# Miniprotein binders against Primase homolog protein, part 2

Target 1, 337 residues: Primase homolog protein, of Arabidopsis thaliana (Mouse-ear cress) (f4i6e6)
Amino acid sequence: MSENVPDHQSTNGFSSSDFFVPEEEAGKKVVLSKLVTLMRKLSEQGIDAQNCPPGVRSCLICPKCEVGDSGEKSLTLYIYPDGSSAKWTCRRKCGLKGVLQVDGKLVSKDPIGKVERKITVESIKLEPLCDEIQDFFAARAISGKTLERNRVMQKRIDDEIVIAFTYWQRGELVSCKYRSLTKKFVQERNTRKILYGLDDIEETSEIIIVEGEPDKLAMEEAGFFNCVSVPDGAPETVSSKEIPSESKDTAFKYIWNCNDYLKKASRIVIATDGDGPGQALAEELARRLGKERCWLVKWPKKSEDEHFKDANEVLMSKGPHLLKEAILNAEPYPLKS

## First folded at step 11 (miniprotein; from a23 with Y38W)

Design a24
Fold by ESMFold2, fold request of step 14:
Structure a24 (fold): chain B 337 residues (1-337), chain A 96 residues (1-96)
Amino acid sequence: as target 1 above (337 residues)
Amino acid sequence: SPELKQEIDELKKKVRKLLKEAYRLWDKARELGDPELWQEAWRLMKKILKLKQEVKELEQLAENGDTEELKEAIEELEQKVEELKSEAEELEEKLS
């Protein structure tokens, strides 16, 4: 809808007014020019404002959420009638919002480069597992059915195929961690940090936390599906400091991100690696989750001076029955040290 | 030599067939939940995976290897195939 322009006539046509542009018409031309400039700048930001009238809130498909293709018009855009600026906010969890000045620089409170990416199996080019990767896992006592249930996939990077551990929340792909067969790890950038296997602990009162994705898979071979692994490596030592606030607890952000799942658990079995870093991880998890609801797995000896390091090693050496017994024999987490 | 290349290709096919059978047997042992059968099936799987690696190494040597040494290696691996095939048949009987 075009603006209704007031009557410019003030002299009844007897003057040389054909050589003058009335002040009101000049002002409308300036506003129109600003609106054209503003819409061009919005288009450069990926916001198609072609059919968005100034002065009203318009709903658009969010350019950031477009990767997921929900079809929902979740982006609210407002263009100021004087053509001076526009502002937008996405009401979905992508968090996109900003302000654009017609004669200034883009001002965004949540820049696109700072928000969590929305990804899909297709957008990050994941493939079903080839035989070679399945054989790799079989050598570790992890079956094809376990791989399929956990949607373990692969990705081609240059001339190399890497394992893709896919992270899901409520049926949606959230992140992905890659592992080469030469033990090099890469995480999808700017994705939300959550626990691996998170959907397996939704609506459960007991959960098992292991350190690595292969250990989560090994737990399934022992019949434990209520298991998650942490997305990051273990700390070298336990911090002597108090637990940081959520905004400062970067190394354990996944605990905060998954709090809705973790707070429901009445029993948390911590089955991290048996080495020094794994024990430090167990302490950091337990003190955040509440030691009073935590149990600790102590891996059995494999020799007089050596203990099994993790669940996958126990599975490979002793089989699923003895791995299961190690978990069932977890002891209450120590309230001291 | 084209004849030796064909023999290696036939070895690879035999090993893949054994491996598919080992996967099937291991799945049966997993479904039964019997710890001893699970261990036996997985040990068989590991032996066949090792044989697969040995065939791959033989294929790489065939690019520049001695013909008589290659023939001896092929015969040795064929014997291992037959031994593991017999082991798989015994395991399947236990799983029935």
Scores: ipSAE 0.665, ipTM 0.884, lowest interface PAE 1.2, mean pLDDT 83
Fold by OpenDDE base, fold request of step 14:
Structure a24 (fold): chain B 337 residues (1-337), chain A 96 residues (1-96)
Amino acid sequence: as target 1 above (337 residues)
Amino acid sequence: SPELKQEIDELKKKVRKLLKEAYRLWDKARELGDPELWQEAWRLMKKILKLKQEVKELEQLAENGDTEELKEAIEELEQKVEELKSEAEELEEKLS
């Protein structure tokens, strides 16, 4: 009776761990590549997501609400863990909402307006004014002191020198408008549209709005520092339509971008050009700002049959005293159109 | 002519000096805030800016080679420089 000793077959369990390592690493590299692409595309939407972990709801400053020092992280961002997409929503009245697919189009009802490119004097290669540009402004009765205070600069573009009207907000360069000697205007690409001289009106209860950057400078020669100019020219005609919502009011986006400054004003003097386009601009400004706060400048007579066109023409022809008088003699804006 | 080019270069130096003085006088008139002094300083500034442009046009004329017309134009602009210096001296006395 031979007792069969049971052979303990040692099952060498081949750990299946070694075969999954390459596919998991390849999968992780693909996800990382998608996340890097997604982070770049979010940055291209003005959403700094560098410190936003995937799969977590991050709170960020809203790039559309960033008009105020409140520091409030009102933008909720969610990046999907697979890097396939991101979604954001602002909890504030701006309603900023979007979805970005890594391989797809931006599916935003509110396109975060093309990310406002940060610029500096150095990054856009601005130079101090040469004597030729100083003389160009002196021919308009605008002094070197006024040019310096308003940070009027120049830029070399190829073999040409162009005037650079620098647009500041809270001591930061936000935009620049270039003027050639041939009177061609070009705005710095993908920059925020604001009023020219915006920092001069931060703490003012009374504001003067003019059409051109030269008219803003002419107002300073008359002793008015509380003056701003519009970045875009006058419309040909007044719109017969109701005021568009902020998201649709693209022509006047600069008013909306400056709304926190303009809300503080108790009195707004409109000193646009005396021509049909300038009158159309005056009405479009007054209807947005509230006509009850607005005053309208009437330019003085140049001759029996002609009026001065703008603030700079008054300054050149009659001096700063008559320009000052014309602004002080502004009438209440007509409530009935 | 090399001589006419030297005369134009001297005229440009006179005009640059006069323009610098016009800026100083106009800044002083602006600081005083007197309307009449501002208008006088501004009238002088406009005349000197026009003279600066006339000297630029003279440089272009010098490339075309009419030597007699160029001499007459230099002499007229030199006389205008001396007239505008006298107007600048009179304005400096009123601003003092």
Scores: ipSAE 0.772, ipTM 0.914, lowest interface PAE 0.6, mean pLDDT 86
Fold by ESMFold2, last read:
Structure a24 (fold): chain B 337 residues (1-337), chain A 96 residues (1-96)
Amino acid sequence: as target 1 above (337 residues)
Amino acid sequence: SPELKQEIDELKKKVRKLLKEAYRLWDKARELGDPELWQEAWRLMKKILKLKQEVKELEQLAENGDTEELKEAIEELEQKVEELKSEAEELEEKLS
């Protein structure tokens, strides 16, 4: 019985298929595992290979050319049948070309790293939440209606189910962040970095910014739908440097990407985590957004010597009323640090 | 024992049915906006989720456990199911 694992219990206690397997079947299983891994890595490069049989050349929409004319399948993909590697070449002038090995790094004559992948629920194989994940959220005081409204989904990775927080802009899926039940986080690679819940702030004059997706969901239980969370982790400390230009501000690229939404706000309530990194995040956000329109949430006391760390913790302990009060009592952000 | 495995499976079904009822009651409490009813409904939800975990742990112990100890544990968990069903009925009256 683990006090170190918050109220969700999922185990990897089921045995794997390690019983005796004939040599031919073992070799087939190894090749199949390599093919699955290779297709996953291709998807991370923006190449949807799920319906591409190994051993033959397949024609796909080029991820680089897709920003122009739609519908042309200019990318040729070949997946080696042994699962060792895949090669692709675009027949248009963009010159996209690469080789990917299942156990190695990408080898490309033209870089793909700046191409933002286009994804869909289907292309990254998201599925509706199972009962176990819904129960996990219920233990954190997050209702099924809130999960449905935010299109929280799941994905099977190998033999494990992970939570999928879906990032949308104007009704289109832009990115996805995965969370295992053991708090391991992975973002879909080469996708645009935006705020979680961005569509909820498109036409609002007041915006609430929290640190994690569960806190955005907790805010909805308290009646606040005008809330977003940041896609990246908090910095350890505030940078001593001046605010970088947009092209150099890679750590906060999501602020620049979402400027059209953020510039409209007359009031921005910053409700990041109460720990040192969360306070550093609040300062980095406020100095970019304009401290004169920012307000800061101070989380209430948990005990004599402790304060609540985040919105979800407040919700779980004291319900939506105390969470709502904490937000309504936000104070103007200090203009002098 | 196949008989004990079937009893555990029936217990799991009872807990799932109770959990579905708890979700429904919690939704009603949320719609009412009453902080005390919300807290009571969520507290009930947590108790049932804990019971679900206890049944899961019992199922894992059934691979190596004493048959008489397993029967006693099953009966204890079934009693908890009945107690939580009564608590759910009381909450439903408050939500009416």
Scores: ipSAE 0.651, ipTM 0.879, lowest interface PAE 1.2, mean pLDDT 83
Fold by ESMFold2, fold request of step 14:
Formats: structure tokens, C-alpha cells, sequence
Structure a24 (fold): chain B 337 residues (1-337), chain A 96 residues (1-96)
């Protein structure tokens, strides 16, 4: 090559140290650093290896199968002495086992992510709502009685208090979605994916499906208690493919998990957001649920050229009567498309 | 000024008390199912929530220490509290 081209391997500053560390001492420090990293990563997976020496099999309480109930140390853990990896196996029926590489991703034959965590209000440290969060909801026209009925709670995460939308099935806490006041959302990891408000549709032949938890709460203000919201409504556009099998329909797993409730319904009113993604969600729901039993809500006008986006906006602007009208005037879901 | 900060704290307590009354009236309007009373209670609630935000902003201004503007702002917000108390009393009469 006749033209000089800069080498991207050039440093942005001075080279690393002129100092020399003895080869044996440097290798020992590298191994110690790797072991610290492995222990941190194991802790992130629910495995507390603080007192587990490398090179020896250690017995621990399994984070899945009998947490707090029996005290049995059924999980075996092995940390490789070179700090490269760790592996574990539970000797009980829970099936927990895996391998963790210090430089790589978790590798598990039965990964923790496929096993549903069991949670309680106490185990995830949920708190009753403070006044500031109640006022936040009041500003959205959602009453304290609606919050109480839906067991909306809060959680302290670092220096921040977040809203906790609690997901229940047959009276047991199943999952929880957190929302910060800066509109960041996080779901409890490795919990069963179900509809929000699922116990409210157990005894009705008509159900209403909205997109977000605030919209489910808004529907109650309009007198509709037979309403649920989806835990994840993120389709950007309608898929052109056939409906996947249950094992592959991961984005809509909550439909499959809640089939015993949904199959009872004679009439399903779909009231997702009025924007493009909300309409795509409506189509994905309707084709899975059976369009012949679905009705679609069209949100009323904000102005000459705009429509309300969702149920909570209608409630806040026009009150519960107009929201109720919008639901009662739902039209049969289009069979074409 | 410690005196002005104490007055702002008292104002916050008055607004909280008024807001709790508004919650009670709003619950009553919801139970009656009257759309006009619901709207009236909701409008009162929004006014009090706006007043709460104004008091919070006043508290932030107290950190700058402009005493004359602070005193005038406190008096204006106290007048708003009294006006909204009167509005709440009127609404309660309608909800009887």
C-alpha cells in the first residue's frame, strides 16, 4: 500500500504502565478478579456464593424449589479455580441447573428464566400508597377507592418510589409491573405473564381489554369492572405470518396463560390505544381470540382533527359518561384483513 | 427567613386538609352517579391539585430569599385556599 492510513489501534493517550508486576502475582490478581466477577454474576442469578470456596462442591439453599420452607441445601455449586466459570445443579425436582462463564452469558440446561418465580407482597417489599402517588392518580381522575380495589401499591427502589401494579390470579400475587413517575416501566422478572385484573373477568360473559393499567383503572371509574389490561402491548405493526404455536407465541404468552378465562367470554370488547401500535395490538388480539366474538372501540374526538388516544384521556377530559358511551357503542370487529 | 418557611409549611397543611375534603366529596359524587356532580367535584379536585403545585413552587422560591415577593405570594395562595374551601362547602350542600 503506497498511501498511509491511520491504524485504529493507535492509543488515545499514554500506553499502559512502564511498571512490571511479577508474572505469578499478576496471574493471581487476574484469577481473583474473575472470581469476584463470577460471585457477582451468581448473586444476580439468586445464588449467594459468599462462602463457597473454588474447586470444591458447595451445598446451598436452592433459590427456586423450597425457598424458606424446609431449609434444605439442595443446590450444588462448583466454582472453577481459574475463575473461568461456575456450574450448579439442584438435586430436587425443580430442574434448576446451569453454567456461568465469567466472560459470557449464562448457559443453562434449565435456565432460571424459564422457571416462574413465586412472589408475595412481602417478598418483593411492596408498600401501601403514599399521599403523593394517590394525588398523582387523582390528577388522572382515578379515585382512591379504585386504587384500593385494584391493590395498587408502591416500592422503594434506591432513592425513588415507584408505582406497583399488582397482578393477581385466584387471590395470589403472580407478578408486578413498576412505573416510575418519569414513565419508565419494569416487570418483575421470571414471573407468570397474565392479564392485569384477571380475577375481575372470572364470572362475566363480556370482557373489555385495554392496553395499559391506568386504562383498566379508568374503566372502573366508568362502571366497568369486567376489564383487563395487557402486560405488554408492543407490536409496531401487524404480523403477516400465521399465528404461532403456543410454545413460540412468546409475545402473547398471556393470552395462552389466561385461556381458561378468555374462552368463557361470549363478547370481547377491544379498547386498545387509538394510535398505529394500539390498532396493531387490537388486530393481533382479535385474530387470536376469534374476531367473530370481538368488538372494537373507536375513541371519540378530542378536536376536529384528533381523537382521544385511550380510555384514561377520555375520562380526564369528558368524564365517565362519555367513556361509558364509547364502550357501549363498540362496533363488531372487522372480519376483513 | 425561618418565619416565611413556617408560613409555607402551614399553607401546605391547609392544602392537604382541603385536598382530603375534596377526595371525600368526589367519592360521594361518584356514589351518586350524577355526571354533573362528578364533573363539579373533579373540577374542584383539579383546582386544589393546581394549588398544591403552586405551593410547591413557592417553597422552591423561598430558597432564593426574596422576602417581599414571597409574602405577597403566600397571601395570594392563602386567599385561594379560602376560596376553594367555600367552593367545597357549596358542593357539599349539593351532595347532601
Amino acid sequence: as target 1 above (337 residues)
Amino acid sequence: SPELKQEIDELKKKVRKLLKEAYRLWDKARELGDPELWQEAWRLMKKILKLKQEVKELEQLAENGDTEELKEAIEELEQKVEELKSEAEELEEKLS
Scores: ipSAE 0.645, ipTM 0.879, lowest interface PAE 1.2, mean pLDDT 82

Design a24
Fold by ESMFold2, last read:
Structure a24 (fold): chain B 337 residues (1-337), chain A 96 residues (1-96)
Amino acid sequence: as target 1 above (337 residues)
Amino acid sequence: SPELKQEIDELKKKVRKLLKEAYRLWDKARELGDPELWQEAWRLMKKILKLKQEVKELEQLAENGDTEELKEAIEELEQKVEELKSEAEELEEKLS
């Protein structure tokens, strides 16, 4: 019997062969790594597989049937022992079933992604900001007061700390968007797409729409609290097609989801990024919201050849006074493009 | 050198303390609404953040670095700390 006690430090008693990992052990470590990844992806889909061993069928409460009063563990989950994939099937009439591959996209007949996940700060393991991230924001002219007011948090992912921009509606956490220090963005899957800072515009007749979460935070430093940012990236160009129906307008679903807030506004100031994609986003927003109630911010020049890209850049370079002036000088959105 | 690493740890603590003071002063400048004082507090904040980065780089070099070069670098950074502390005190009197 071998004693796998990891309580020894490497000393002069070890040979160079102590660093060699046999092919069989390397293969087992690859499979274990795949299983960990697969379980994390299942969790992102709303399936808690922490106590579900691979190679056997596990019974879970079906996330789709959970909205009913069944209480039955009707979802059968199977995790392949090689860590390559997992599959699930609900025994009830909802018909839910699917398959997920560790290195691929979700492949399912009726994906769980149609059911919005309920999340909490605790369930997705969000933490208060550490000093390093607070200093990152200070370097962008964003104060700790603004970070606290917007409940900006952090999360540990694969031993990396990422910024967590928390999305709230009527006091409840709805979604979260993560940003690494290398500008990689990931959003919590299977959550409702809404505007960032949505509760700040519930009781206002004038609203400001910016592109990114840092720009929403920058607007607060200039004294504008009636501001939201979009959850998705900007399109490359403006679509030449008619506006899709609500069910097909996937890229701008957040506009439809937040209609109750947006329809009450008499004036909408669009302050998206000044680059090509930001201008395309402004057009797509304006044509959905009604150009006649929209105003457009043109960011000031930062040099003879360039304009500032966004609100945060203006704040960092020129301070809150010039940012405020840029917003107040917004011009009516062109009615024909 | 363990002694030099301890000096760097004390330098890190001094920079963190100075940075917390800068956060406080910056908050006061924001509440006052004076654009020139806001800009002065912001410039101070940026200088301290740059100093923090320089100390972090020095700490990484101290694991394998030359003792004489590290000692000179520590002295330079400690002088920067005192200069910025003086700037912070001057700013605080302006905000009073």
Scores: ipSAE 0.608, ipTM 0.864, lowest interface PAE 1.3, mean pLDDT 82
Fold by OpenDDE base, look of step 11:
Structure a24 (fold): chain B 337 residues (1-337), chain A 96 residues (1-96)
Amino acid sequence: as target 1 above (337 residues)
Amino acid sequence: SPELKQEIDELKKKVRKLLKEAYRLWDKARELGDPELWQEAWRLMKKILKLKQEVKELEQLAENGDTEELKEAIEELEQKVEELKSEAEELEEKLS
């Protein structure tokens, strides 16, 4: 009786583990892609959302308030958890509000972006100069002809008349700086910062840079039409740091915005104020423009112990001829600080 | 007094006319490019701008009611107007 041992053919059933990529992982990848796109679009609007988690209310510096006030995180941002949209609102008087859809157009009626506002003389309600403002400039030895050519205007703000220094680029009004008779300055909000008199240097190989708008006007009284002034005045001290990259050089953004004009200059005469801030401005300008192209004006003596402060003071005291002489006698900018 | 107010209004007209002349002379001196003529025109301009301010201060004095001080101040400013007219005429001769 031979026991036929049955050959148990062990069928190794390879269980095809279907790689169910869980629909949850596909969903998470889609949400992450939307969030990356949304973060980019928020950045294009001047909202840094990199550290803003979805589904949480984040507080940021308002890109509309930052132009004038303390670093208060007044902008509330909310990114939806699905990455489909973001919404923001500023709690300050600027009222900045918007909605961004990832797949949609910007539904913000308020352009968040540092979208440089297009302005016109009419849109900002500029007026021709009254006799009182003409006399104010005449008392500084600045003529009506110089005021007219430089498009110096006025604006009524409440019951006060303020001087309006108009900033032009290629014949378009780009910005305006307001000066009260009490020497308070206000820049037109959300406008491009450029040099005052920028169009006067579009085709010039030699330029003069002064600190104030009145000094630019004083240079014209001396016969210099190739003069520009800086919009933000002088820094108190020279920075011990290297020159920031363009994107970080916020204090001198007006230089970068004018680079296409300034790069053409073979000679740059720096005629800033003779005080410590004016000297600091001169060094910061010379470092950015290239010291090898720069020349420095030394203001003439007012007395044995004093020098004139600025171009307008020279003009008022000694006339256009001595101002012209001071500019012609500019020395090469010191290469070693 | 209504009379003193009229005198101040006439003085203002004289000063406005003189200031317009000073602007013209200063523009002419600038166009000639002579340093001495420019300084003379500028000295005249500063005197007339000061006179314009003194006439504005006189209007404020007129509100405070001292009639005799106001008359004396009007007479002084009228003399100053005539002096500055003569200086303007002399400058016009040099600019001609």
Scores: ipSAE 0.740, ipTM 0.900, lowest interface PAE 0.6, mean pLDDT 87

